# Ledger of designs, part 28: VHH binders against Origin of replication complex subunit 2 (ORC2)

Target 1, 363 residues: Origin of replication complex subunit 2 (ORC2), of Arabidopsis thaliana (Mouse-ear cress) (q38899)
Amino acid sequence: MEDIENIEEDEYGFSRNYFLAKELGGASKRSAHKLSDIHIVDEQELRETASTIEMKHSKEISELMSDYKTMYSKWVFELRCGFGLLMYGFGSKKALVEDFASASLTDYSVVVINGYLPSVNLKQVLLALAELLSELLKCKRKSSGSLSKGQETFPSRSMDDILSFLHGPQSGDKDCFICVVVHNIDGPALRDPESQQTLARLSSCSHIRLVASIDHVNAPLLWDKKMVHKQFNWLWHHVPTFAPYNVEGVFFPLVLAQGSTAQTAKTAAIVLQSLTPNGQNVFKILAEYQLSHPDEDGMPTDDLYSASRERFFVSSQVTLNSHLTEFKDHELVKTKRNSDGQECLNIPLTSDAIRQLLLDLNQ
Key: E = the ipSAE of ESMFold2; O = the ipSAE of OpenDDE; V2 = 0.75 times the mean of E and O plus 0.25 times the DockQ between their complexes.

## First folded at step 11 (VHH; framework vhh_6fv0_2)

Design m01 (from a22 with N31Y; at its last look DockQ between E and O 0.41; V2 from the best seeds 0.47)
Fold by ESMFold2, look of step 11:
Structure m01 (fold): chain B 363 residues (1-363), chain A 126 residues (1-126)
Amino acid sequence: as target 1 above (363 residues)
Amino acid sequence: QVQLQESGGGLVQPGGSLRLSCAASGFTFSYYAMYWVRQAPEKGLEWVSTISTGGGSTYYKDSVKGRFTVSRDNAKNTLYLQMNSLKPEDAAQYYCARGEPGFYILTKAPSYMDVRGQGTQVTVSS
């Protein structure tokens, strides 16, 4: 509720923003009802609301976007001062943030992370950043002489070593950094605590500046006070766009899944019922493993094969891989690497949702 | 398996135009930023352009800005490069490449560019 009211308060200087927020704010959040009376907004209603606002107020929305462009130089200055930029507000902010980066961050190397996707390999992101920084420092070494030659061999090192390299002391250059743009830092690829800790550590690195967007009203609950005050150091920018989620919207139901455990389980059950009985049984093995091993990174793929073959649900690795491909195509399963480097599989649902899913499947 | 198939190359006069296509299969095309790269004889691969996963952001090597336009159709799993005002230095074998899943470098290709196709030859004759 406070998120909705803050949209209006932060943008009070823009009368157009107030008008648009008032149209949007009629969507039920300010009722005097108890929390038990609050209606949950479906994904379809959110899409329809955004589309209706865009169609009705197309000229005003276009002018609003032009007004945001006048702020780009200030945002660059804030990044140079060491702040992270956090963009929030109704509608997709992807086009706005991309335009900002393309127009105003041309003097910097920029890496873009798509948090709205099912997965992102943050170690590969860190390696890419280390390579970019090494190239910047190589140019400085050629002009000044004294060298940091060994840093270019970091690709095989741990994430801690890579982050230490990225943190190196600022030598008085306010422009010696790489910008990292994160679309939906609250998105499914990044929502887990380990990813957020990595992003917070990245944001505290002296050679890194972060620009991120959020869409979930509860996104700030991902961060404790130390992450916010010592690491991210966000400047919060209210930038409602009222734009449709054309790209993010493919994954919009997955982004909303946590808010409706029973509905999430029903959606997954519908998809699973479209699979063969053997495919369903393979998924049940994974689900039961995940419930009984809450402290693990998921189930190793080799263990899933062994268990599935012993129960005659699969005859070969090829058959298992066929089922895994179906699971991944429907976003029922994610692949991760555990501490030993083994490929592991996990179901991106809460334990409560998985339990409900298993109950629905056993009927 | 991952497959990229380039087409649309040919012989053109200086100042002419060509449109290249890249058909993708074997992966979820919309999850990846895509690149165009080229290779002239006796040279390594050279990054030409980047397009974001949704197609909303495009970036170009300085020498082709304003002349080349990259686009994509995620429904058809196809990447395009419209090349206008072609110059002799643009003659090369052109390849499409995919990046890492989930992230990309805005202004330059990363060191990882997954080139898998045969490419398509662009020849500019004066």
Scores: ipSAE 0.443, ipTM 0.678, lowest interface PAE 1.3, mean pLDDT 74
Fold by OpenDDE, look of step 11:
Structure m01 (fold): chain B 363 residues (1-363), chain A 126 residues (1-126)
Amino acid sequence: as target 1 above (363 residues)
Amino acid sequence: QVQLQESGGGLVQPGGSLRLSCAASGFTFSYYAMYWVRQAPEKGLEWVSTISTGGGSTYYKDSVKGRFTVSRDNAKNTLYLQMNSLKPEDAAQYYCARGEPGFYILTKAPSYMDVRGQGTQVTVSS
């Protein structure tokens, strides 16, 4: 009996180590070339230029897309049967999956997760799903005459509690589900083991169905046997599209790329100036805290919330999380757990850069 | 600064058409799902339509299905709402709103909309 427990720990260790190694092993040869030396073509120019690229084999691709459309009914059936759909193949699958959702999932609530982004707040996703499910269940109960009045409020609940709610009683109604579309489940926002575990748990919920895409050949390594067979329950669909990765490939400019303190501050300032005034103010709170506490791992998220709320920059945790997601997406903020296990937020800039940034923002 | 600016509202007769526009600035428009919401007098904010980041998925409130068409031009950072066969019950202040980063809901507006425009008034009167 002792031998079986050790094998499970080793498999978990391997996946964790793989992801850690990928995080650590991307010792990309620090090209000695300063990002400053890279004539960064204006994103707009790049987009414009990319839009002028004539797609080769447009006719064949169109035919292929038409063929895929004939499979939509099958995909819906598979979802109804309780399978997750895993879309793989060369090219962006975003448009295909979105077309499928738009055309065939109109009777269902659909939540889309953009996993290709640098950060996704899964807690917010779960909250949104819980709300949707609650509404769905209420509507069904009303039709059955059972007036259960309990407004379940989710914002203060833990992720585990929310997931537990989402696991709810298996209703015999196979058509009562929320579809979660995940663009690039192997994307940077979702590829960490915790995120994958959360998604696997989510997928095992009776009222949740996942449609996910992958672009990395090693994406299956993200999952153990339990995740694949018991939780995600993937049906694999080979759907090469040959479409350019116009959205998925857009590397958020490393706003805080290794440049001079002045350059990084300027870049950060530009990004921050594009944020809402409240977003800017929330960031300023964080910046001021970090400057005042240089020896700390960052500002605890709860403290940021309290401070932001007190100053009326945010009205809810959801609002703060929205800002934080934006900050993370722009690499303005990183998350680290402190010694107490608290999630802390830090700005990956030097104190001098942060000071300069604050000066620029107050201008 | 992140901004949304709606335009194209006005007075129209029942059965008429309007095209609303929403100009986005200060953020990467193509990264966000967009919503149309409306608020009629003495009513709460109501979801009208959702469009995905690429425009491939569009969802509508049942009452506007077949009449309204949401579209976007990411190159122009503009969201559109073509409204045909307008009814008196469509009269409202119409707002465009930005979705949350990282995820969006196709079938309703999120409870929290970080960025929303000032709105454009649509009046339907004979």
Scores: ipSAE 0.551, ipTM 0.781, lowest interface PAE 0.6, mean pLDDT 83
ESMFold2 (binder alone), look of step 11: mean pLDDT 82; pTM 0.847

Design m02 (from a22 with N31Y S57T; at its last fold request DockQ between E and O 0.42; V2 from the best seeds 0.52)
Fold by OpenDDE, fold request of step 12:
Structure m02 (fold): chain B 363 residues (1-363), chain A 126 residues (1-126)
Amino acid sequence: as target 1 above (363 residues)
Amino acid sequence: QVQLQESGGGLVQPGGSLRLSCAASGFTFSYYAMYWVRQAPEKGLEWVSTISTGGGTTYYKDSVKGRFTVSRDNAKNTLYLQMNSLKPEDAAQYYCARGEPGFYILTKAPSYMDVRGQGTQVTVSS
């Protein structure tokens, strides 16, 4: 029993060392060029130019991808054994993981979560999973002649209730699971502790298997011992692809590009679209207020609460604070104190960007 | 306004081909996985295909595998469905749909689709 614990520490150590080596290896040749010496180009121009860059080592990469394909059967076996798969290495792993899912997980229901986005509605993910599981279980019961209990409706249930349903009884059937593919479990949409906890709980469900990628060296810091050993149960797979982050990178500010107000507005729109209708409405109140009061430091938090409550968008201060936390986490809202010392909320966008955002939300 | 508009449906003989288009507007098309779904007369809505946000990955209902091809042009905000070797069983109203941002189902359409078009009719008759 002692020997198995040591092997796990060594694998974890290797993974950690890989990321450390990446951090340490980059330190040596400081370019004498100051960032200030770099002509900042338009983000669109930069992206277009980047897209025209020919991929080096295409043959070797192709061979590498072919090698990975030979491991697909092993990966399926590992999933069947109850492990989660954690894909790490240099380059985008999105295409690889999706190819794996498409080629080898055809007998399973597969849900994909794009964690590289600014936001993901995990409640909706859980609802979808609950529905899938309910269907899967119904089909099994019909085959066993057992009376189908009534259609469980999930939309009105809490996150905790949905997770409780997903936990269900432990099934001895190794082939009865739903695969959840997570592109960048360490992505912006999923980095928060609550999201990680939700995913960890999800992963502990007997009918759920996670296949996740990570791109950050510090991704393991997102997890405590319980998450790693009891919930996620990760098998680490080193699968560098050297593929560009063409999809994931769209959401990252380009250091060399002038951030256009338009890009921030688009990002904001995406985040807002992922919010609940009430969350969107609360944001709209704030946005409308800011547009109507351009000379003010923002909307007082108390006024936002009153306005939101009056319109039945929030039932309590706690509910509002939850929305505000989400807004702040996504940098959609900043806090400033006005001259009277009141906490005010403002959207760090231009009036034109806010107008556009409101138009996009009212669509 | 977020909108999806399907086109390209029509009458075709068995074994024929059609290309459906879905024009998207009012949202960042490239950020969403897209679905094709269809509804035959007196049948429920059924999933046909899913395409990933970048368009690099496509998924199909078993009955249409090898015959249908989903694609997208993000620059044109357009989703496509090339349908070859059409069968009478393929006759349906076809819809393009957008799911929730941030996740999608590969093997079926979600129960809730955030946005769906008005559809285009595909008729397969001799």
Scores: ipSAE 0.679, ipTM 0.867, lowest interface PAE 0.5, mean pLDDT 85
Fold by ESMFold2, look of step 11:
Structure m02 (fold): chain B 363 residues (1-363), chain A 126 residues (1-126)
Amino acid sequence: as target 1 above (363 residues)
Amino acid sequence: QVQLQESGGGLVQPGGSLRLSCAASGFTFSYYAMYWVRQAPEKGLEWVSTISTGGGTTYYKDSVKGRFTVSRDNAKNTLYLQMNSLKPEDAAQYYCARGEPGFYILTKAPSYMDVRGQGTQVTVSS
């Protein structure tokens, strides 16, 4: 498993420097008033430690995690007040956020969304939340004695209908909520505008609270002013962990299949520009074949060899296999067998993304 | 085709131990939270435990808490249930189940569990 973060970091290099500068300054833009908090960990000390830390320094990492545990009561209080919590900083925050939920949110229903995966069925998330809300209000009704009118299941309803239900029931009890944990709200499963709008609408429900993490320096670009100020209502928490991305990193190779057409094509073009001109031309043959044959499962490897050799892009099967290995290592192509049992090569991009990629390569 | 194959059941004395396995194939195992469920004769399915997609978070029905341990090996596409201090009320057909891809409910039994296998019988007798 290669470190796919190098590709994303190159694409977001300028924004990463901006985001790191924001992290160095602490919390969103300095206010006119200085903030001092006994629970705030010394960020300068953490940066110095990070410069020298390897995973074999497990004692220091354990002490850091122990320090964050002292903040859990404050985070619960902030959730009760109606804020969303947004966790940022170096390293995977997954274990920290899961420990918080397991230790401090045991009396609440918690739904976990893994935004680092290639896709998430948000309609099914909303259905699960509607069921949990119905059960929550059922317990509240027993206390008040009033008869509530409600719907307990919505298998055929639209996402808008389910969101309307989630907004409808009201309670004055600020401790009465369902917590939604979103690992990597900036991740490939959630990055599209429709998903972000759904999450923002969800966060504005009176009985819903969000705890989310971000890892990409461009994450704030996902939100307009209404989403930030009136819906998510984030409190930003700087929680560098320096933990490896063992789970999140495994799923980065699928990003090329899921990004926007322009973003996916740009990422692929950057990778292809690192290859030899002959390698790029071999890839172009495959891309053009796939655009011309949308009904096929890809291009047979033997046909790619013949076409590439006729154009003098490769001199042998060994040379072609070298290029194919590079394509597979960068997730630019996949292998599949067609109905005849032949090995076929497929670019896991939409036709629109492939067209944009070819345009970008010719520039 | 999605396949879940349970194994490791058997006959055990009260207080004994068993380790159940569930072999998964036909889907990307690491995308799914997994569950153990059980069914006694002429009863419905009863949720036993939940494990997160990465295996870092587990949750249990109160009656088995402290006695059962769920784990997974995503490299081998296998789910496990270590069952200690078995009681007669634990006797049931045990199934593994998968949830929805990409999300799970951490602190409560899920409303949806996809049970596919034949299960494995756990019998506790004197």
Scores: ipSAE 0.465, ipTM 0.708, lowest interface PAE 1.2, mean pLDDT 74
ESMFold2 (binder alone), look of step 11: mean pLDDT 81; pTM 0.834
OpenDDE, look of step 11: ipSAE 0.619; ipTM 0.824
ESMFold2, fold request of step 12: ipSAE 0.423, 0.404, 0.369; ipTM 0.674, 0.662, 0.662
ESMFold2 (binder alone), fold request of step 12: mean pLDDT 81, 81, 81; pTM 0.833, 0.835, 0.832
OpenDDE, fold request of step 12: ipSAE 0.609, 0.648; ipTM 0.835, 0.849

Design m03 (from a22 with N31F G56S; at its last look DockQ between E and O 0.39; V2 from the best seeds 0.00; counts 0 for: pae E 2.2 > 2)
Fold by OpenDDE, look of step 11:
Structure m03 (fold): chain B 363 residues (1-363), chain A 126 residues (1-126)
Amino acid sequence: as target 1 above (363 residues)
Amino acid sequence: QVQLQESGGGLVQPGGSLRLSCAASGFTFSFYAMYWVRQAPEKGLEWVSTISTGGSSTYYKDSVKGRFTVSRDNAKNTLYLQMNSLKPEDAAQYYCARGEPGFYILTKAPSYMDVRGQGTQVTVSS
């Protein structure tokens, strides 16, 4: 009996280690080329230029998309059967999945998660889903004559409580579900183990169906056997689109390249604008602190927490850490220990760049 | 500052058409799904339409399906609502709204909308 417990710990350890190893970023060969030497083209110019690139094989791609469209009915059927759909293949799948949702999921409530963004508030997603489910269940009860008046309020509930509600009684109605579309379930906002576990739990709910895309070849490593087979219950669909990653690619940690102060600020602004309002506010606290204390090594993490909590931008240290992880992942924040051994957070931008960034964020 | 500004409302006869615009500023417009919502007199806020970040996915309230078309120009940071075959029941203050970053609902407006404009009045009268 002792031997079975040890195997489960090792599998949990591997997934954790994988995520940690990705966080601990192996020594990417520091290209000796200073990113500062890369004339970073203005994003707008890049976008404009990219828009002028004639797609090779446009006809074939169009045919391919048409072929995929013939599969939509099958995909809906699979969802109705209780499977999750996992879309994989070369190219952005965003447009394809959105087309599928708009064309074939019109009879269902659909929630879309943009996992390619640097941050996603899963609690808010769960709240929205709980509200949708509550409404859906109310509508069904009204049709069955059962007047249950209980307005379930969710905002004060824990994530676990919300998930428990979403798990709900297994209704025999196979057509009573909410579709959750996840663009890039392997994206930066969702790739952490906690997020994946939350999504797996969500997927196991009787009234939830997931349609997710992946772009990383190693995305399956995010999941253990239980997650794959019992929770997500993935059907894999190979759907290369060859479409450019116009949206997804924007959120790759653009090394705040040593461009002009203006460019770095703009890049940072773009990333920050993709964060939650609370995340933005937490960053602003840090930015303001750094500007007011230019001679310091940065803002102590504890002080940031206190300030953020006082302003109700964070409710817990875990929440703050989540934001900090996002900031770090996007190289918006670096950590340094001060002379007292305290962990301090600093923005690796010049004061002028930070000022410009704050101006841009406040506009 | 994050702002949304609606325009294009007015008085129209039943069966007429209007095109609403919503100018977005202060945020990366293309990163957010956008909503049209409306509020008629003595009624609550009602979801009208949702459009995805790229504009490839559009959803409509059943009562406006086939009549209303939501679109966006991300280069111009502008959201549009083409309203055709307007009915008296469509008379309302129309608002564009931004949802939370990272997720959006296709079939209704979220309970919380991060940013909403001041609205534009649509009146439908014979």
Scores: ipSAE 0.635, ipTM 0.839, lowest interface PAE 0.5, mean pLDDT 84
Fold by ESMFold2, look of step 11:
Structure m03 (fold): chain B 363 residues (1-363), chain A 126 residues (1-126)
Amino acid sequence: as target 1 above (363 residues)
Amino acid sequence: QVQLQESGGGLVQPGGSLRLSCAASGFTFSFYAMYWVRQAPEKGLEWVSTISTGGSSTYYKDSVKGRFTVSRDNAKNTLYLQMNSLKPEDAAQYYCARGEPGFYILTKAPSYMDVRGQGTQVTVSS
């Protein structure tokens, strides 16, 4: 689905289309014919256009957000009727959806799932939801005399058992609802069929209400007819915000690379910028070593520890291992053994890509 | 090793202010929503506030809204709680806690939260 204000040039909408064309249009503007030239011009123009749009329209964007606030009572009503809310439109919807939750869902317990991350443990989400509901039902039932359910735990229960508990009948004077907010339900942590089936089953649970955002036009391809019509029950809300992706953008290159094995210097740089400064500096030591030692199989782990310790980037082997685990989880680093049998760390990028990565980290 | 170290507590008169800090190590701080909880004598843990992974969204127990401000500095791996207009009811041992990396509870502390430090004592005298 694509529906942001008829992006095609409108004869009488020129100024709005101009800003969208500047932002989108590194490729569509009258740029150079070479792909490398187009890429360079596109990126620089997009960066400049995004800044210009924010500067020129900050008051209009604030008024737009205020207009969305007038819809919050309708959105609460729709949730109470059993619909899922699906937010789409240009720009980050994270702040809007979180403002809605904090302002209008104060009678609910609210759980947020961050689909823009590289991974999310949905079983742990389900366990947390079950425990939260168990606590809510325990408090509600203290006066009713039903004591047996207030003692239960779900540390090793199957997902089917957990979902069955969440789908239990409503009882008592007040409904017990947990609202689940899913930022980027189409994101890399959630895009696989198993995750989508779990979310659809979750959305059909009697104690659960779902609010989600999407950024990809192909998001509906994630769902079959049952998921859409019997489980999610989406109401689609077009809510362009024009907001920057300040939080999600830290992870966007991994989102783009999730379905491939390739890593680029730009993708790696954005992942590294999401890490602590000490983690970035540990990686830089490895990168510089690899550039200066092209004949080596990588940097011995012991040498990386010594260099990092001397520079005060790590205080212990445990701290280094934490950084190495993060690097491996993001496929930034591979292990292999050198000719002496020592464990070595290798960045799976060409020397040119590593040089570009180091330049990007200095920016 | 996941470590959380609270500091900044002390003795204050009613109406006074304190700023609590929580230093985090052993995990990628920016991936986690963070919580402040407190425990008064002979009471259980009470949720005080929640802050989202990026710090853009904050949530508070009703009794502290407008008086407390939670914030975080992801570059320094530090969580903060600015407490203004302190009341005798706010006296407690204050702890920071982390949630799961991919999700968090906004309006209530989950039972699974990691309370690992000794906390920091806030005392409000008459």
Scores: ipSAE 0.341, ipTM 0.671, lowest interface PAE 2.2, mean pLDDT 74
ESMFold2 (binder alone), look of step 11: mean pLDDT 81; pTM 0.832

